# Designs tried in a protein design chat: VH-VL binders against q0atu2. Part 5

Target 1, 119 residues: q0atu2
Amino acid sequence: MLDKKARIRTSREYRNVFEKGKRLSGRFLIIYYVENALDNNRFGFITNKKIGMAVIRNRIKRQLRAIVREYQGQVKNKHDIVLVARAGIGKSSFEGMEKDYIAIMKKAGLFARNANKID

## First folded at step 21 (VH-VL)

Design i2
Fold by OpenDDE, look of step 21:
Structure i2 (fold): chain C 119 residues (1-119), chain A 122 residues (1-122), chain B 111 residues (1-111)
Amino acid sequence: as target 1 above (119 residues)
Amino acid sequence: QVQLVQSGAEVKKPGASVKVSCKASGYTFTDYYINWVRQATGQGLEWMGWIDPYDDYTGYAQKFQGRVTMTRNTSISTAYMELSSLRSEDTAVYYCARDLYYLDSGYYMDVWGQGTTVTVSS
Amino acid sequence: QSVLTQPPSVSAAPGQKVTISCSGSSSNIGNNHVSWYQQLPGTAPKLLIYDNNKRPSGIPDRFSGSKSGTSATLGITGLQTGDEADYYCGTWDDSLSAGYVFGGGTKLTVL
C-alpha cells in the first residue's frame, strides 16, 4: 500500500501532470510524468472506463499500485507520475503489466542508476 | 499541427461493405484512441466505437456489433472503419475523431477528420 | 431518441445571450464530464467545451459550459452571426452498453 504522501489525490494535481508533464506510451500503460517540488515521488492511477466495469477497474488499480510499490524505491525522486491504464489491460496478466511498467519507466529514464530490481 | 485526414466519398450498393480510412499526423498515433462517429443527412451525431491504435483493442456501440470492424496500420498512422451489410440507413457522413481523457470520467474528442460521405443506394 | 436531450432549436439576435440545455441521467451526465461540439454548416464538428466548463485554445470566452446533477448547459454571450450552427452535447455513458453518447443537437439561428 502506498503512503498517502506518495499518492496524487486531487483533480488539480492530476491536471498539472497531464498539462505540464511528458508522455510515454506502452502496451498497457501510458505514463505522464513531471518533476515536483517535493522530497518524494507521487503516483496517480487512472483506470479508464473503456477497460470495463468498476470491479475490473478497481482490480487493475490495485495491481498497478502493487507494481508501483514494488519498484518505488528505485524510481528517481521528485516526480509526479500518473499511470493511465489502456483499455486492453483488463485482459493482461499481472506479469505483463509489470513488464510493461518496467519497460516504459526505463524508456522515460525514471529509474535510478543503481536500480537493482529491473531487468 | 494535429490533423486527421479521411478517405474520399464512397457509393455502395445494399449488402456491400465500405472501408473508410483516417490518417493521423502531428502527434504520436498510438498515444490516443480513435473514435468513429457518423451523421446521417439532416440528423445528429451517432457514436460508433473506439479503437486503441497501439494494441488494436476496440469497443463498439451495441447497434453496430457484428457489422463494424475498426482496425489500424501503425506504420502509416492510419485508422480504418469497415461497415458491412450496408443498408440505405447507413447513408451518412462518417467521421474519425481523436479521443482525449484526463480523469476516469473525462472523455472528449478534440480533433476531427473532415468526414467521409458514404451513400448506399440500389 | 438520443440518450441526451437537447432543444431542437434556439434563436436570438446578435449581441444577445443564449443557453442550450442538455439533459441526461445518472449513468451519463451524472457520472461523467460533458463536452460540447459546434458544427458549422457543411463542416465537421469542432470541440467547443470539455470537462463541463473548459475551453480549448482558440475558443473565445463568450462560450461557457456548466453542469449540475444530470444536466449541462452551454452558454453563448455576445452572439455573432458566425455562431449560427448546430451544437451537440456529449458524454460517456456507464450503462451496460458503455460508450460515448451525444445529444440530439440544437440548431442555433442568429436572427
Scores: ipSAE 0.783, ipTM 0.929, lowest interface PAE 0.6, mean pLDDT 93
Fold by OpenDDE, last read:
Structure i2 (fold): chain C 119 residues (1-119), chain A 122 residues (1-122), chain B 111 residues (1-111)
Amino acid sequence: as target 1 above (119 residues)
Amino acid sequence: QVQLVQSGAEVKKPGASVKVSCKASGYTFTDYYINWVRQATGQGLEWMGWIDPYDDYTGYAQKFQGRVTMTRNTSISTAYMELSSLRSEDTAVYYCARDLYYLDSGYYMDVWGQGTTVTVSS
Amino acid sequence: QSVLTQPPSVSAAPGQKVTISCSGSSSNIGNNHVSWYQQLPGTAPKLLIYDNNKRPSGIPDRFSGSKSGTSATLGITGLQTGDEADYYCGTWDDSLSAGYVFGGGTKLTVL
């Protein structure tokens, strides 16, 4: 699990990202991102109920957290980023999720210039 | 600026199929799901299902499973709803509507098409 | 017949306040945010309230929404003749047949 300080936890924090942030859609993920006043990034996760039962949604959430944790050190600092999982993600592989995450984060320009695991 | 424009009225016989189109404009078509909702004359709203235009993933109401097919053409930002084995009870105005969400528990339709009247009569 | 229950009709004079109730269960209103839609005669529905109590741009503050337990309420103050319409509540349902559900609709008449 991500460190407490690296997580978006409150409804107010989520609302701030949705209302003030930029939105970008991928095949499996939609990201909302906005600059924050902190020295670290915070991540939020939303699993669409259209994905399926709670067991499936929880699995997807764990997988997305693992992906975010893997690439966390390569993301530009001072951002709040919310990942919204689309319905089709329940049928995707972990590799497919990872590929989509990298692609959408790259398109958003959220990776640091010295990132080395996103090619 | 965001708009959904639907195809014209249809008249069909029982047992036939109908395909209604819904063209989106003013936003990125693949960013939002499309819902389909119908309303029989003098009756309430009935949700039929949703489609994710990005990868053509769908979810249908149980009542229409096996009889409804939702598709899309991303090149022209158009969603389609086809209903087969039509019955007189399928006579209604059919709407497409853009789906929005908030967190894990918020779903709503913020933009609606003008509606398409489908009449099923022998 | 509808999963969510609304009164079939309500009426009031101009300037008065009206409330429209929407009753559901733990699998729908209890677990999910409620939206309200206004449908003027001969027109498509329009989003009026989302996320229980939020108004889209262009919706006046005369319209309000609230949710408690498995029920939701739409409030309209300063009733105007132009408010005469059908109103529908809606929400997601987490039951085995997961999907969006609507109330039966309420006809608001301005006397």
Scores: ipSAE 0.773, ipTM 0.927, lowest interface PAE 0.6, mean pLDDT 94
Fold by OpenDDE, last read:
Structure i2 (fold): chain C 119 residues (1-119), chain A 122 residues (1-122), chain B 111 residues (1-111)
Amino acid sequence: as target 1 above (119 residues)
Amino acid sequence: QVQLVQSGAEVKKPGASVKVSCKASGYTFTDYYINWVRQATGQGLEWMGWIDPYDDYTGYAQKFQGRVTMTRNTSISTAYMELSSLRSEDTAVYYCARDLYYLDSGYYMDVWGQGTTVTVSS
Amino acid sequence: QSVLTQPPSVSAAPGQKVTISCSGSSSNIGNNHVSWYQQLPGTAPKLLIYDNNKRPSGIPDRFSGSKSGTSATLGITGLQTGDEADYYCGTWDDSLSAGYVFGGGTKLTVL
């Protein structure tokens, strides 16, 4: 799992990202992102109940955390990033989620230039 | 700046269908779900369902399953709600409303259309 | 008939405080954040409170919300004539037919 310092945890932190950040939509994910004053990135995850039952939502969260963890070393530093899962994500494969994440993060320009796992 | 503008009033016969439009402006249409809510005269609000404008994913209230169809045209930032097999009890003002989810358990509709009156009479 | 229960009407004089209750169950209010909507006569509903107790921009602080257990409460202080409206609570319901649910609405009359 993500390190505690790499997590957006409070409502206030989420609000800051939603209010001040930029937003980009993908097929399965909407990301909100904003620069922070830290030396690390923080990630938040939202899986609303439109996705489905708690078991499904928890699975999606685990999968998204796994994806974020896999690519976190290639993301530009000093960002707060919230991943909002769209309702249809419950029907997606892990690979589909991963592709969507990579695509939307590329579009946002959040990957470092030396990133080598996103091609 | 953010607003939803709905189509005009409709008068229909029982058994007919009605399609109400909801045009969004002032924000990225595909970033937020659209809800549909109706209100019969002198009655309360009744949630009908939601649509994800990005990929047409929908969730309908059980009461309207089989009769309601929610769609969208992203090129003109417009959502549609079609209700078929109309009956007199479907007479109501129909609203579209933008859906926001702040937390996993936080749901609210922050922007509403002006409403569309649909009258079903023989 | 509504999943959430509200008093049908409340009334008070200008300047007074009123409270509107919203009662639900563990599957809705118990597990989800409550929102409140104000509907002035002849107009569309307007978001008044979200996430139990938060006010959108433009909503004065004389409007407040709270939640405890399976119930929510809307408070209005310094009642004004312009507050005369219908008020609805709403939240998500986790039942098998999951969806958004509203209260029956409360008619607020300013005497």
Scores: ipSAE 0.742, ipTM 0.919, lowest interface PAE 0.6, mean pLDDT 93
Fold by OpenDDE, fold request of step 23:
Structure i2 (fold): chain C 119 residues (1-119), chain A 122 residues (1-122), chain B 111 residues (1-111)
Amino acid sequence: as target 1 above (119 residues)
Amino acid sequence: QVQLVQSGAEVKKPGASVKVSCKASGYTFTDYYINWVRQATGQGLEWMGWIDPYDDYTGYAQKFQGRVTMTRNTSISTAYMELSSLRSEDTAVYYCARDLYYLDSGYYMDVWGQGTTVTVSS
Amino acid sequence: QSVLTQPPSVSAAPGQKVTISCSGSSSNIGNNHVSWYQQLPGTAPKLLIYDNNKRPSGIPDRFSGSKSGTSATLGITGLQTGDEADYYCGTWDDSLSAGYVFGGGTKLTVL
């Protein structure tokens, strides 16, 4: 589980990211990201009801948190990052989500160029 | 400026199909879902479904399942709604609308096309 | 017939305040945020309120929204003749046939 200080938790924090941040889209994820004034990154997760029932949305959230946790050490510091899950993610494999996450984060310049998938 | 521009009016016979287009501009087409909503003359708004322009993932209202097909062409930032087996009751103005979702339970349509009138008559 | 229930019409004089109600159930308004749309005669709907009580850019503060339980309310103060239009509430419905739903619409007449 992500450290509490590494989580976006308030509506105000989410709004700030959506209003001031940049946006990039992948197959399963849309990321919003903005620089923060902290010494650490914070992550937020949005799984809207187009994905499916609550049990599916909760599963997706858990999977995304696991992915973010695994790769958080490779992410450039001082960013608030919100992951918005696209509707089709409910039918995606974990590996597919992970691949999409890595790709979109690299495209955003939030991963170092030499960032590698962790086995 | 964010804008949705729809195709022109259509006149169809019962049993035929109609395909309405919706061209998006002023934003990244694949970043937002497109909804389709219709309105019969003098009646209220009726939601038909949505499409994710990125990979053609769709969700249709149960009422239209089997008759409606939503597609997109990303190269020209255009969404399409095709309705088959047309009936007189399908006579309406059809709208495309951009969908925004910032919260798990927050959905709204912030940009609308100008509407396309579809008339079904024998 | 509509999943969400609105009064068919409301009326008031210029400068007055009007409220439009929107009644639903636990599966829609109870669990989801409400949006309001304004439709001027012969035009496409326009987003007026989102997320229960937020105004998009360009919408004056005369328009307000609120939600309580399974009901939502649109408030319009300082009523103007240009406010004469149809108003629709909308939200997501969590039923087995999940999807977006609209109210039946309310015709606002400025006397």
Scores: ipSAE 0.721, ipTM 0.912, lowest interface PAE 0.7, mean pLDDT 93
Fold by OpenDDE, fold request of step 23:
Structure i2 (fold): chain C 119 residues (1-119), chain A 122 residues (1-122), chain B 111 residues (1-111)
Amino acid sequence: as target 1 above (119 residues)
Amino acid sequence: QVQLVQSGAEVKKPGASVKVSCKASGYTFTDYYINWVRQATGQGLEWMGWIDPYDDYTGYAQKFQGRVTMTRNTSISTAYMELSSLRSEDTAVYYCARDLYYLDSGYYMDVWGQGTTVTVSS
Amino acid sequence: QSVLTQPPSVSAAPGQKVTISCSGSSSNIGNNHVSWYQQLPGTAPKLLIYDNNKRPSGIPDRFSGSKSGTSATLGITGLQTGDEADYYCGTWDDSLSAGYVFGGGTKLTVL
């Protein structure tokens, strides 16, 4: 699980990312990202109710947290990043989600220059 | 400026089908879902369903399942709503609307098309 | 008939305050944020309030929204003749037939 300091927790924090940040869309994920004034990155997760029932959404959220945790050390510092799961993600495999995450994060230029495991 | 421009009025016979178009501009078409909402004459708003233009994923209101088909053409940033087996009760103004969200439970439609009048009469 | 319940009509004189209620259940208003839409005669609906109490750009602060429990309220102060319209509340419904739902609409007449 992500450390508390690595989590976007308040509605205000989320809104700040949505209003001031950039957005990029992937097949399964939409990411909103903005620089913060901290020394660490913070991640937020939104599972769209269009995905399906709460059980499904919770599963997706757990999987996305796992993915983010795996690659968090390779993300550029000082960013607030919100992951919004698209409706179709419920039909995706974990590998598919991971692939989409990597692709969209690359497109956003959010990985460090010396990042590995993202090729 | 974000805009949704819909196709013109339609007059159909009972049992026929109608396909309404909704062209988006001023934003990245595939970034936002499109909702379809109709309003019968003198009545309230009725949600029909949504489409994700990126992956052509849809969710329809139960009332319209089996009769409604929502599609999109990303090359021209256009969404389509087709309603089949038309009946007099389907006479209404049909709207497309861009779907927005901020939080897990925050959904709303911020931009609406001008509406398309569909008249079903024998 | 509508999933969300609104009064069919409200009226007030210019300059006065009006409130429009929207009643739902735990599966819709109780669990989801409410939006309000203004529909002037012969026009498409316009977003008035989102996320219970937020105003889009261009919406004056005369318009306000609130939510408590399974109910929401739209407030309009300093009523103007141009406010005469139909107002709809809307929200997501988490029921088995998940989807967006609207109130029946409220006709606001400016006396």
Scores: ipSAE 0.794, ipTM 0.932, lowest interface PAE 0.6, mean pLDDT 94

Design i2
Fold by OpenDDE, last read:
Structure i2 (fold): chain C 119 residues (1-119), chain A 122 residues (1-122), chain B 111 residues (1-111)
Amino acid sequence: as target 1 above (119 residues)
Amino acid sequence: QVQLVQSGAEVKKPGASVKVSCKASGYTFTDYYINWVRQATGQGLEWMGWIDPYDDYTGYAQKFQGRVTMTRNTSISTAYMELSSLRSEDTAVYYCARDLYYLDSGYYMDVWGQGTTVTVSS
Amino acid sequence: QSVLTQPPSVSAAPGQKVTISCSGSSSNIGNNHVSWYQQLPGTAPKLLIYDNNKRPSGIPDRFSGSKSGTSATLGITGLQTGDEADYYCGTWDDSLSAGYVFGGGTKLTVL
């Protein structure tokens, strides 16, 4: 699991990312990202009710957290990053979700140059 | 500036179909859902449904299922709402509105089109 | 007939304070954030309040929102003639036919 310090938790923190951050869209994910004044990255997850029932949203959230955790060490530091799940993500496989995450993060230039798990 | 511009007024006969367009500008069209809301004369707002412009996923209000079709053309940043089997009760102003959300339970429509008047009369 | 219940009308003199209530249930207001929309005569609705009590840019602090339980309230202080409009509450409904729902609307008349 992501450490508490690696989590965006408050509405204010989310709004800051949405208002001041950059945005990139993928097939299943939209990411909002902005530099923070910390020494670590923080991740937030939005799984709105258009995706489906709570059980589905929770599953998606767990999967996204797992993906983020897997690649956490390869992401450029000092960023707040919010992953917004698109409505269709509920029909995606984990692999498809992971692929979309990697693609969108690459496009955003958020992976470190020496990242090796993204190939 | 973020803007939604809708097509012009429509006059239809009962049983016909109407297709209203909503062109988005000032932002990345595929980043936000589009809602459709209508308002009969002198009545309140009625939510019809939403569309994800990126992958064309939709969710319709139960009342309109089977009669409404929401689509989009990403190349021109335009959303469409088609309502079939029109009846007099469908006479209303139809709005498109951009859907924003920051939280799992936080939904709101921050940008609205100017509205399209659809009149259904025999 | 609307899922959310609002008073049909409210009125007050300029400078006064008015409140508009919005009553729902556990499946909508109880579980979801409430938004408020202002609709001036002959115009499209405008977002007034989101996330229960947040104001979009450009909305004066005379407008406030609150939520408690299954009810929400819109407050308007220092009422101005330009505030005469219809006001709608809205939120997501988690019912089987999940979707956005509006209140019936409240007509605010400035005396």
Scores: ipSAE 0.719, ipTM 0.915, lowest interface PAE 0.7, mean pLDDT 93
Fold by ESMFold2, last read:
Parts: sequence; C-alpha cells; structure tokens
Structure i2 (fold): chain C 119 residues (1-119), chain A 122 residues (1-122), chain B 111 residues (1-111)
Amino acid sequence: as target 1 above (119 residues)
Amino acid sequence: QVQLVQSGAEVKKPGASVKVSCKASGYTFTDYYINWVRQATGQGLEWMGWIDPYDDYTGYAQKFQGRVTMTRNTSISTAYMELSSLRSEDTAVYYCARDLYYLDSGYYMDVWGQGTTVTVSS
Amino acid sequence: QSVLTQPPSVSAAPGQKVTISCSGSSSNIGNNHVSWYQQLPGTAPKLLIYDNNKRPSGIPDRFSGSKSGTSATLGITGLQTGDEADYYCGTWDDSLSAGYVFGGGTKLTVL
C-alpha cells in the first residue's frame, strides 16, 4: 500500500502533471511525469471508463499500486508520476503489467537500477 | 495544426460494406483514442465505438457489435471504420473524433474530422 | 434506462440569453462529467464545453455550462446570428451497455 504522502490526490495535482509533464508510452501503460517541489515521489493512477466497469477498474488500480509499491525504492525522488492504463490493459497479466512498468520507468530515466522481482 | 481528414463520400447497395478512413496530422497518432460517430440526415449524433491506435484494441457500441470493425495503419497515421451488412438506415454522415487517454470521469471528443457521407441505395 | 433528453428547439432574439437543458440519469450525467458540442449547418460538431463547465481555448465566455444532479445546462448570453446551430450534450453511460451517449440535440434559432 502506498504511503499517503506518496499519492497524487487532487485534481490540481493531476492537471499539473498532464499539462507540465513529459509523456512516455508503454504497451499497457502511459506515464506522465514532472519534477515536484517535495523531497519525495508521488504517484497517481488513471483507469479510463473504456477499461470496463468500476469493479474491473478498481482491480487494475490495486494491481498497479502493488507494482509501484514494490519498486518505489528504486525510483529517483522529487517526481510526480501518473500511470494511465490503456483500455486494453485487461489483456495483460499482472506480470505483463509489471514488466511494462519496469521497462517504461527505465526508458524515462526514473528507474536507475535493474528491477528485481522478489519471489 | 491538429486535424483529422476523412475519405470521400460513398454510395453502397444494401448488404455491402463500407470502409471510411480518417488521417491524423499535427499530433502523435498513437497517443489518443479515435472514436466514430454517425449522424443520419436531420437526426442526432450516434456513438459507434473507439479504437486505441497504439495496440488496435477496440470497444464497440452494442448496437454495432458484429457489424463494425475499427482498425488503423500507424505508418500513415490513419484510422478506419468498416460497417458491414449495410441497410438503408445506415445512410448517414460518419465522423471520426479523438479523445484523451487520461479521462477518468470526463469523456469528450476535442477534434473532429469533416465527416464522410455514406448513402445506402435501396 | 439511460437516455439524454434535450428540448428539440429553442429560439431567442440577438443579444438575448438562452439556456438548453439536458436530462439524464444516475448512470450517465449523475456519475460522469458532461460535454457540449455545437454543430453549425453543414459542418462537423465542435467541442464547446467539457468537464461540465470548462471551455476549450477559443470558446468565448458567453458560453457556459453547469451540472446539477442528473441534469446539465448550456447557457448562451449575448446571442448572435452565428450561434444558430444544433447543440448536443454528451457523456459516458456506466450501464451494462456502457458507452458514450449524446442528447437528441437542440436546434437554436436566432430570430
């Protein structure tokens, strides 16, 4: 579970990332990210209505939060990062989403070390 | 400048298919969804579905399930809508329109194509 | 079930003020933000209002939107003859046949 301080919570915070941030696309995810004025990272999650009904979207959000939590210690600080799920994310397994997250974070230069999965 | 330019008017017989194209320019084609919306003469707007141009994933309005196919060719930034088993009731102007990936509770189409008239002769 | 209802037509003189209503249900307007589109004769629709009350760049502030419960309203002040058009509300519908829905449209005549 992500710490309360590590969550993007308000409409203004999300809008700042979308309007000011950089965008990188992955197979199942898109990230938007921007430097913040804090000493920590904050994460946000968007699951569009195209993904499905609320119960499906909430499951996807939970899975993405778990992935971000697992690797958050490897993320360079002082960034607001929003993960946007593509409509087709339901085609992926949890492992597929995780692999996509690792790849896109490394491509963004936010993920400096090789990500390791704890079995 | 962001724009969507559609293929020209089509005249078809009942039972045939039509494939309308929508070419995007002025933005990264694979960064936005493409929707298809139609409008019969003197009538309102009717949403048909969407495609994610990045991975070709689609969602169709239930009314058109089984008759509509939405595709794209990313090398030429072009989306397509094909409607099969045409009937006279399918005579309409067909629009493509883009929307944003990050919409959570809002949903809107910010850029529209000029429209393609499809006439199904009886 | 989920149907967005608009008056078929409305008219007013140049310089006057008009409102256009859009009525829906909890599965659409109640749970989702509303957008408004203007369609001038012979042209494609154009986004006027998004997220209930926001204007895209280039839309004058005499166009406004609001939402209350399961209803939305488009307001137009200082009417001009160039505002003569069809106006549509639109939103996502969460029901089992989930998808985007438009209102039936309102023809605005500027007399």
Scores: ipSAE 0.429, ipTM 0.837, lowest interface PAE 3.4, mean pLDDT 89

